# Ledger of designs, part 6: VHH binders against Alpha-tocopherol transfer protein-like (Ttpal)

Target 1, 343 residues: Alpha-tocopherol transfer protein-like (Ttpal), of Mus musculus (Mouse) (q9d3d0)
Amino acid sequence: MSEESDSLRTSPSVASLSENELPLPPPDPPGYVCSLTEDLVTKAREELQEKPEWRLRDVQALRDMVRKEYPYLSTSLDDAFLLRFLRARKFDYDRALQLLVNYHGCRRSWPEVFSNLRPSALKDVLNSGFLTVLPHTDPRGCHVLCIRPDRWIPSNYPITENIRAVYLTLEKLIQSEETQVNGIVILADYKGVSLSKASHFGPFIAKKVIGILQDGFPIRIKAVHIVNEPRIFKGIFAIIKPFLKEKIANRFFLHGSDLNSLHTNLPRNILPKEYGGTAGELDTASWNAVLLASEEDFVKEFCQPMPACDNLLGQPLLPEGLISDAQCDDSMRAMKSQLYSCY

## First folded at step 18 (VHH)

Design y3 (from v1 with S31R)
Fold by ESMFold2, look of step 19:
Structure y3 (fold): chain B 343 residues (1-343), chain A 121 residues (1-121)
Amino acid sequence: as target 1 above (343 residues)
Amino acid sequence: QVQLQESGGGLVQPGGSLRLSCAASGFTFSRYAMSWVRQAPGEGREWVSVISWSGSTTYYVDSVKGRFTIARDNVKNTLYLLMDSLKSDDTAVYYCAKGYDDETYYGYDYWGQGTQVTVSS
């Protein structure tokens, strides 16, 4: 840790106000203003090597690298957007740049998941209750993303719709600077998952999903808690585990039906009754409302004409099978009449 | 060989104070997050508090916030829990627990033997 952290502890502005505390937004959006509390600034310094006095200089360095090394990459260059990638890679410029390039590459290479990615396109998944974010963060500041594969009926919609809903949720969560610093926790409830349902998540899909989460998405996952897993789950996990980096693999905690084991990590007062907690019944409606209220933001950010790219689609940005091999120029010509295609 | 040895438990009246210590050896103490976890009679284990590798970041379960203070001494390789305003509900075996790495505050790979704290009246 740098000894310089003690000399610059004061934020230069009062930008700690949340979206809920801003009664009148300005006509133009304000420039980037850090919203981290003093405690989160300290945590970001310790865990991410984020120095507030150099934060915007580091963002500018990443911006300059994108312009120099990937001049044809169509990406936002906004301070807030680039900062997500620096935080996800502990302000290592080379790793942040690679993450940014992979982020865009995986989205282009998997249109079944990433095209038209907006809340209104996923109402069937949201209504099924397959996923939610618990209304309370745990005391360590992490949102808990709750995933319930039992709620999915394969004849109602394909597995890619569930994957789309996960990435939609992650996109919403990473807009929060607090989440960029703290990361998230996943609680996956595998009650009632049959072998036939599990077979839809085979090695090819697992490789793509895990590869994107580890190397193509600017999110920090602090723990994955698995509960109510059936006997076959250890076989399923053995198929997935080779695709996990060692550090991430060590963050999977299998509790079975032992809720005491879960509660050793997650306090009961943030958990719903379904998981032995005191926070009431599992609530999926509140998160669905948060997502649906963000429809315009998702359309603006992710449902625009696809940008031109001369060589991104032909480069191996992700593990085998994730690149369509289509040239960007040919793809953009085919999409020229699609003004409202999602990213 | 990772070893965690708690001490400082005992019998105390409600409203009293105790200081728990955990001597750590067999690993580079200053590179890991450390936690206190407690187990009341007949109950499962409950996370109480965690402290980052450097000591700069601390978190507490809501029921002890404002009453308990976690601290560490990376020179002496010792973890502390300073408990004030103790209540009968704090009666438990308190365990020192080692985290898996320097940045996650979840999961525990090594545990101490525990030290009994009894708040009676």
Scores: ipSAE 0.741, ipTM 0.902, lowest interface PAE 1.2, mean pLDDT 83
Fold by OpenDDE, look of step 19:
Structure y3 (fold): chain B 343 residues (1-343), chain A 121 residues (1-121)
Amino acid sequence: as target 1 above (343 residues)
Amino acid sequence: QVQLQESGGGLVQPGGSLRLSCAASGFTFSRYAMSWVRQAPGEGREWVSVISWSGSTTYYVDSVKGRFTIARDNVKNTLYLLMDSLKSDDTAVYYCAKGYDDETYYGYDYWGQGTQVTVSS
């Protein structure tokens, strides 16, 4: 009687596949916290049509439009970022969306300016004293961007480096909500600027820069004050003026050598001695330090490999009116001929 | 034709008060920012104050903050400058100036003839 020992095959315990805890979605970016004073909130309401009670709704509306119309646009969708564009376009959603699209379009269209855009790469421009931001805002709360084209030496670096430095400065300034509401003032000093230097700022570059400032960057330019402009500047300005929207054109103020004319707009206590002010000497080092201290922020924004957006942006995002290369040739020929007739 | 007419200037003692008025005509007053600019004897013109088209936003030069108040009556097409605690340094010709638009607090396309303010003991 052979006792068949029934070997109880212990069924292998099905190891419960631990549900791979899907990594918790990154914590919702810290909710937008408004840093504006009550006075600035009031100003934003009046000038920008910003309503605090609707602010986040309006941001969400723009976000939804971006997702719907431009799903492949590699852009931040953060509240604070989108709010820059809403403020720049007085909470007109369509205009804000267009500005956002243009903002990224400009960056893609001009690689010489936007590639490796960081403060450390612009040390020569920064050290030249070509640009600075005054230490004090004007009474209206606007930062004053001072530009000195005479400090640029064409043999040292190309004019695109100046544009790069201006762009970085604007990017730094627009990080402040106060600047988003108040806007900025530009003070351009053309003292000592030769015709040769001015010729480097050709119509093509001028058009690109104007395009960025008008329709490709979320900043409010409240005024452009020009001092010490040569007589020829009026001619140059006349050439540039047709490319300016009327609103911006009316914000250009030519003071010549009359600093009192400047002082009717900007008080002396915020201006350096160079412009008849009492705020000390013109300091470029302080702003340079601010930009250089922001190196990491700019590297993250500008030096990250743009995802290869596949060739699907075959549609010229630039309005057809900016790409017509054809008519610019005749105006340049006419300008060369007029410049030679005055000698 | 655009016209700006200042009034209310005069002689006042230090610590006194004045009210300047600027009557505006020939344009839609309620669509433009308005400014006061002053010129002291032997000095250039200096910006003093600006008011938005609605009157809700005002700015002042530091030297007059807390002493001067800019106001406007859009029904009467009149700009005002209330000047309290006047100092000798406030002695100037005060000009009313029209801005270019509703949001532009810089630049002026029209000026008044000015009104003399003299602060003297």
Scores: ipSAE 0.823, ipTM 0.922, lowest interface PAE 0.6, mean pLDDT 88

Design y4 (from v1 with S31N)
Fold by ESMFold2, look of step 19:
Structure y4 (fold): chain B 343 residues (1-343), chain A 121 residues (1-121)
Amino acid sequence: as target 1 above (343 residues)
Amino acid sequence: QVQLQESGGGLVQPGGSLRLSCAASGFTFSNYAMSWVRQAPGEGREWVSVISWSGSTTYYVDSVKGRFTIARDNVKNTLYLLMDSLKSDDTAVYYCAKGYDDETYYGYDYWGQGTQVTVSS
């Protein structure tokens, strides 16, 4: 029935009818304009339990839960923003709320990574070519995030700058509703990675990064393709595997130096020459330009001082009262305790 | 005991059509995304198309989009590839491949034996 309703909305024959003679599609939420194609609406319905006819209700339910359970949390309550969290958790309200809380808590708890997160602060990483997004999406709709640890020279900048660049890129990618539904694919090229360089990504850093990606960031990772891994990579991977949820761990595909295995998953026409593709040489400049063009948006969203507890008084939350230090402290302590589910 | 058996390959002239079938058994067919993957002479295996568990979502590699149609029959546990407007570059062994789950569309845990498609004048 719901397939028929969506079909009527996109059918050429019904497009010529007057509005009074045609079933109207359900209204989008106030201030939200859905950009998903009919095929992506169907995919979101089947894979994410996203029902267009109830989307506004589901977003409002999450908004109400935030207001009730975390009234002092500094967060956007816009439809499009909250929808990212619902989609990342298949419209499970409790899990989406926890993800939203962890998203903000992780940022407050790791300022080395999340403070002043903007493209111009990361030009050394961007110029090194450590990461990029391939210019062509896979035909299955996923952007391919390409990571090249060989391009990182530890004496030039610390590993936290690489981590910052990854999260900056993920923030840009999740603005796309197609990406929220389809997810992303990671292509990690381990050529030239030594044990010395790998030691910078030890268990402490690995636990924090993996925990945030799994429990503190509204992104869906569909595959991780590893190429050119050294002989001992399977042993190294075994050290980080306990921090991965089983579903994510099973999405790691090790291809070695024989790129035929990679090409079974990723078409050659979206891959650069370096990975046996026909899309030309690896291009890091185009993605860097996309990020740098977004500088002002990142400054507005991520580069403002985080409010201290006493700064929560900028918006009255109670009819008569002032926000007390004790209430602010409790909110910050509760937010930090919720971070344990990120890690 | 997962089994995938392809059939329907053969020799065809450019511009011709073929229908490939893949009979599936040993697993709950309707719980998984299914793919066609092909291997041209002297080349590695390349993904061609994938279909969701319900059949409502399909994807194709760019070189076959608009010419090939993937379909499934969850009653008969059969995957299909309808190939129209065949080109010599489509000459390959075509494999039916089972996905790991219903939604990621990447990775393959079981393969059929393959069926040969040859497009020649």
Scores: ipSAE 0.618, ipTM 0.854, lowest interface PAE 1.6, mean pLDDT 83
Fold by OpenDDE, look of step 19:
Structure y4 (fold): chain B 343 residues (1-343), chain A 121 residues (1-121)
Amino acid sequence: as target 1 above (343 residues)
Amino acid sequence: QVQLQESGGGLVQPGGSLRLSCAASGFTFSNYAMSWVRQAPGEGREWVSVISWSGSTTYYVDSVKGRFTIARDNVKNTLYLLMDSLKSDDTAVYYCAKGYDDETYYGYDYWGQGTQVTVSS
């Protein structure tokens, strides 16, 4: 009677694969909170066609367009970021989208300006006094960007460094919703600017800068005041003017040496003594400190390795009409000849 | 032809009030920002106030804030400046000025002839 020992094969307990809790998507960035005053909301409604009740809907519409038309565009899709472009284009979705595309396109197309773009890399420019933002806004709420080309020494650093400093300043200013609504004023002082120095602003650089300001950056330029411009400036301006949209061209005001002409537009109480104002001496250190204090923000935005956008953007996003290199050579030769004939 | 005609200036005592008017013609008044600019004796022109095309947005120089009110009637093509609590320093020729567009509060393409405001005891 052979007792067949029934070896109870203990079935291996199927280890329940713990469902890897997919890390909860990072909490939705804190919802957009508008910081605008009632007066600015009214202004935004009037000038920008911004309706508070539709603001987030409009942002979502732009977001959806970006995802649909430019799925590989490495851009922020945050409400506050997209709102800059909507405001800059008066809530025209197509124009806002185009501006956003151009914004990133400009950064890619000009590595000399946009590589390692941070305040600490621009200390020489900042210390030169080439640019500053005045401590007071004008009565219309606009920050006044003051530019002094005479402070630039070409032997110290290339002209691209000045452009870099201007761009960083604009990036800092546009972080404010108030600035997005009000815009900015530029005050350019050409006192002491030599012809030699002015010649560094060749047509090529001028075209790029104008392109950025008009169609590649989400800022409203409300006025450009030029003071102490040399007589030749009119000639230079005549060359630049065809590249300006009519709206921007009409916002250039040449004051010459007549500071009263400036004061007809900007009150003395916001202007430094250098421009006949009562707001004290022109201070560059305060704005430099603001920029330098924002170093980390700029490093995050400009110094992160751009993901290798695979070569699929082989389509020149720049309309072919701006890259026709061919006709610029003949106009430059003609300009050199005209400049020599006036001496 | 664009025309701007100021009126309402005069002699007033300190603390008094005046209402300036500017009659506009020769352009679509409701499409442009309008400004008041003043010139004191022996001084340059200074910006005083601006109003948007709709009248919904107004700005003032600090020296006149709380005392002056800019307004417009787009049906009557008229710009106004209500001036209260007038001071001696408000003595000037006041000019009406046309802006370049609906949202440009800088620069002027047309000016009135001005109206004299004198604040004296």
Scores: ipSAE 0.829, ipTM 0.923, lowest interface PAE 0.6, mean pLDDT 88

## First folded at step 19 (VHH)

Design z1 (from y3 with T104S)
Fold by OpenDDE, look of step 20:
Structure z1 (fold): chain B 343 residues (1-343), chain A 121 residues (1-121)
Amino acid sequence: as target 1 above (343 residues)
Amino acid sequence: QVQLQESGGGLVQPGGSLRLSCAASGFTFSRYAMSWVRQAPGEGREWVSVISWSGSTTYYVDSVKGRFTIARDNVKNTLYLLMDSLKSDDTAVYYCAKGYDDESYYGYDYWGQGTQVTVSS
């Protein structure tokens, strides 16, 4: 009677596959928090058609349009970023979308200006005193961008570096929601600007810059004050004026040497002594320090390799009116001949 | 034709109050920002205040903040400047000025003839 010892084969314990904890989705980007004062909210409602109760809905609408119409547009979809474009176009979705597309199109089309756009790369321009932002806003809440073309020395760096510094400054200014609502004022001082220097601002560069500022950058320019302009500036302005939208053209103010004319618009208490103000000496160092302190932000935003959008090369994202190189040659030849006849 | 007519100026003692009015005609008043600008004797013109087309937004030069109030009546096509706690330094010709558009707080395309304000003991 052989006791067959039933060897109980202990079934191997099924190792509980540890549920691979799917990495928690990255925390939702911190929700948009509005930093505007009540007065600025009121202003935004009046001027921009911004309704606080619909703000996030409007941002989402623009986001959905971007995803639908431009799925390959390498752009931020953050609330704060999209809101810049909505505010710049008074919450018109189509115009805001077009501005966003143009913004990226302009950056791609002008690599000499927009590549490696960071404060450390522009130290020579910043140290020259070519531009600064005044320490005080005007009574309307606008920052005043002061430009001094005479501080530029053509032998030190090309004119594109000046343009780069302007865009760098504008990018810094529009980070503020207050600036998005209020806009900016430009004060350009042409004291000591020679004809030779002025010639570097050819119609082509002027057209590009104006085009970007009007239709390719999310900023509100409220006024452009020009002081100490030479007589020839009227001629230059006459050339530029046809490229300006009427609304912007009406925001150019030529003061000549009459600082009282400037003071009719900008109070003396925010202006430096150089412009008949009481706000002390013109300071460039403070703004340079602000820009240089923002180096990391600019590197993150502007120095990242743009993904090779290989396939979007086909559709000229620039409106056809900016690319027609051909007809500008004949009008420029005719204008060169008229400029020489007045001398 | 665009017309701006100021009134309400006069002689007042320090600490007194005045109300300036500007009657506007010849344009759609409710579509433009309006400003007050003043000119002291021997000085240039100085911006004082601006009001948006709706009246919801107002700005002032620092020297008049808390003392002056800009207002408008779009039904009456009239701009106002309420001036309280007047000082000798407020002595000037006060001009009403029309902005270029509804958002234009800079530059002026039309001016009134001005009204004299004299603050003297």
Scores: ipSAE 0.850, ipTM 0.938, lowest interface PAE 0.5, mean pLDDT 87
Fold by ESMFold2, last read:
Structure z1 (fold): chain B 343 residues (1-343), chain A 121 residues (1-121)
Amino acid sequence: as target 1 above (343 residues)
Amino acid sequence: QVQLQESGGGLVQPGGSLRLSCAASGFTFSRYAMSWVRQAPGEGREWVSVISWSGSTTYYVDSVKGRFTIARDNVKNTLYLLMDSLKSDDTAVYYCAKGYDDESYYGYDYWGQGTQVTVSS
């Protein structure tokens, strides 16, 4: 990106030399290969402050900060993994580091959701059709995550299983560099949601889920489209809204039963016929198959036994004996205080 | 008060071209994504195209991709839609619509009154 001045404007040779003399981006280090199209590189540069010529230097800077400030945090330091956090925070190193720390802290602090997080552990949710990802992206590049709370029968499994399925799906979606740059869109179909069913998602759980999505997960949510919402939805939204940042709150669009209102935003050719589209019947099986095919990757990345807390924080304190589990608990309280903005 | 005023519509033959303009005022134009949305007779409104705040990122609904070009002039606070190779099914009222922020291409908080484009068959 060249900076021009008025004096250089009257000297085309200097402006041409500046353009021709712009440094070529350094080659990607071994192991990382950027898959973004040229248009997405331009978008990432303008919207995320991602400069391809310095991308891997920025990743190295984040890696160095993790090693310096959190040397015992158990985390991947791979280029592709760290890049997700830089993109989610517009390459602001401090905010990306905080997001990375929160990501791990949130997963450790909520074992009901994040323990044994693998597709095969969630077959009841997957078979219910509670959620799917539509097979077609919107022309603006976003995957559409479709959530259908009416498909959940509380006696079949607890609400935490739905939350697990959402985060499992988000983990799969953020592997795509295109999704890291473009973000996602959520389509939530609230038909048939009763007050009884809604009471399972109270303020405590709402604060936790929303806090993780906003401050503990490297995903960019561009819109939340609500359809078929019942009259009680204003009450549900009132519980949720205090936990939303203003920018995210402004991305909730309520369409009621008026599918024409939905179609103003989402083209009919990417929507299934259940939502007035022309993309065929709603298909939940294909996304379930994508998740199940990734079973071993999820097991390797997310289902290994967590290191003992004394091994995470005890290297500087392990001369002859291990620090007790009580010491680890105190250190986790310090991490929890750093994460209170997640909740 | 946010104001959006479209112009440039008219009657054209199939295969013809038009350039739509939208004059914007009452907000900092260069901070927002801007969209064109159209409404065919008897139909709901459908998104056509969006352009980022800087103008560097553009998207189009599949039916117009390759034929329509969205552009903006942040000095003159004007949004444009250059329409080439017009077809009968492009007949609609075309609305200029303001987005909520520079990071999302979905949702519209202000609309113009629209300009009619009619492609004869």
Scores: ipSAE 0.762, ipTM 0.909, lowest interface PAE 1.1, mean pLDDT 83
Fold by ESMFold2, fold request of step 21:
Structure z1 (fold): chain B 343 residues (1-343), chain A 121 residues (1-121)
Amino acid sequence: as target 1 above (343 residues)
Amino acid sequence: QVQLQESGGGLVQPGGSLRLSCAASGFTFSRYAMSWVRQAPGEGREWVSVISWSGSTTYYVDSVKGRFTIARDNVKNTLYLLMDSLKSDDTAVYYCAKGYDDESYYGYDYWGQGTQVTVSS
């Protein structure tokens, strides 16, 4: 998330938890093929501690830890899925495991956001133009997620729909191995944000959203560029700042109305005219089409019926979830979080 | 205490070459990504290139890709920009900029005073 910062058959597994004491890796099954360029393999090695020669051995170690420590956790154990969590936590096994546990725990604990999370359920948000992903990456390899609160009309849909659209977009973005290595950049345009709109994003929602992004989602956020912030933005930022880890707080760059300040970091040729760029008008339709084309995949992965409550209640309590869940911390105990997962 | 001192600018004809240097002090140079940023007359500052702490990862803005090479020497604490095939549009003040944290290629917390590059026929 910040650096750690995204079909199951039970089979016996051998554990090799110590990096220095690991035997030679078992033969890889023919299911995962790395799509990273050689430059990105080098970047992942140096920045994430990802060693191609041991990549699938590291994935197997994480898989074995899940089976041993969380045998009742409902999760994919596919190589590509687990690899997201290793990359988000620089191949630290314990931190990757905690991120995986938190990822599922946070989703179960907030059904208002994560239930029925698919593009067709969010057409009002998509049509409003509240968010998009710019069609070109920055030359440094990051997608730019553009957020425009001005486009939100509260009488059309509640703020939780905006939050759903953000997480839908992040789920799509982390499927890309390039994004897993490079991370993303956020461009947030606060032009015209009213006090009425700001009041909907209070400290409880801010704590949940930020906590999930930092400790419950396998994505790395490299910069947050704020433009056109109104006078009340200091108040908005003061609400969220206590929930930010120091590293992510230092990645907020406030440009005001001075687009030259924005352009120091983001080249004009990837920016639309609305932000002083040369890439044409802001295009929200292309990203909406990408999301809608993925509808069936989202339904399969995220919109299956929840387990019955009697089945869920037979599972052991997850001890590590409490210590590592910033969004699902002590105020939302694991048992209360499990109750939110019943539909 | 952080200091960045650029040098190597000057006047050159189109198609010419220059090498810019930036001497760094007051911080652990080898822990940070370093960037070159330029400012053309009457314009804002524009990111040109960045290099990772080890030197193994480099990125360039599209307009200079293939013509400019960023490099660093972590023993001498020096950042370089090797500029070939210079064009009139490359005329600018070039700044050395220190990265804001240990793994992001975005944001700059310290700047040099800049060195002038003028490409004129």
Scores: ipSAE 0.765, ipTM 0.910, lowest interface PAE 1.1, mean pLDDT 83
Fold by ESMFold2, fold request of step 21:
Structure z1 (fold): chain B 343 residues (1-343), chain A 121 residues (1-121)
Amino acid sequence: as target 1 above (343 residues)
Amino acid sequence: QVQLQESGGGLVQPGGSLRLSCAASGFTFSRYAMSWVRQAPGEGREWVSVISWSGSTTYYVDSVKGRFTIARDNVKNTLYLLMDSLKSDDTAVYYCAKGYDDESYYGYDYWGQGTQVTVSS
């Protein structure tokens, strides 16, 4: 099969779902210059099917599909933004488009987590030390996102603030092309987690968070290392495991208090002393500073009001709880609910 | 079913060289990233190096970078570790390890029996 991308060869008739109102042209995207090293270009070709000679043609193909199939979807069409979705789906155009649509739908469907998503709104979580990104990448090129639930005091803020901080961090991490190619590693330290604290992350919230990460967010998680988990964690994991795709489930590694097991995968020189490493004390301040320095970018991208655009079909595109494509008509203010204002 | 058999270990003086081999069978070798992991006396296992399924991408732990070279031969289903400028700290049992899937360089589902490397004066 050919991947020339100027037309939809043998594809279903995608134009048959369009309404007659002319979509507004997007602004010209800014010029894209690839920042990947030569080694990462080779890795992206091998692992993601990213061909540098065709990269911008592939981006244009995705852009054309968005304009044709979802003319009312409010989304960036910049090369760098669309490229995240192509990379997350190994340059499969249909799967990348579905991920893009889900990305926006997921953010609209959970305003408690995604409205007003900016670093300054989350200072309590950032100051608690609930999460950080370790200052040193693993030699295999992954940032290590460190999550520490014992730092969360439920009476100070609800669990949704922790979830907001995770997605804020993931949004910052996926801006890096290196991360888009390499993915990330998660290190979750469950020391001190009681049954009462764990009950806040029940099956409903777990399904929602995991579903968004797997089907509505353009990031690849290469490993999840769990340390210091209490005996009840096997029960917690059994609750979340059915929501995981098999490939992702096989990337969960439970180490207990056995730091030698952790060190088999993560070298000690990128780990802080708290996890048996030689990289010094755990540093949460540096990542907090990175996030806070990005405040204006987050406000511009995620915290601007926009006109509501209701879904005339009213049918879900995704599994349970997610909404479908954008159908927006500038002359219409009916009960469409596909796109909502950001706050 | 999956079998990984290391060879090539031995006693060597500091500054010396060794070439480790790992013969693989029972799975489609060319579909998986492969790693070397070592275990020093009295310590846990530590990742040393990984090579992509095609051999085009390699990574090394910092302590061996520039001294060790990982390679593979997908025709002979064999993984190699060329170890140069050996130091006493490199003394360990070296294991060949198979990854879980074709795109992650983390985690290991099958291990070889290991081969002893001893670096002493």
Scores: ipSAE 0.753, ipTM 0.906, lowest interface PAE 1.1, mean pLDDT 83

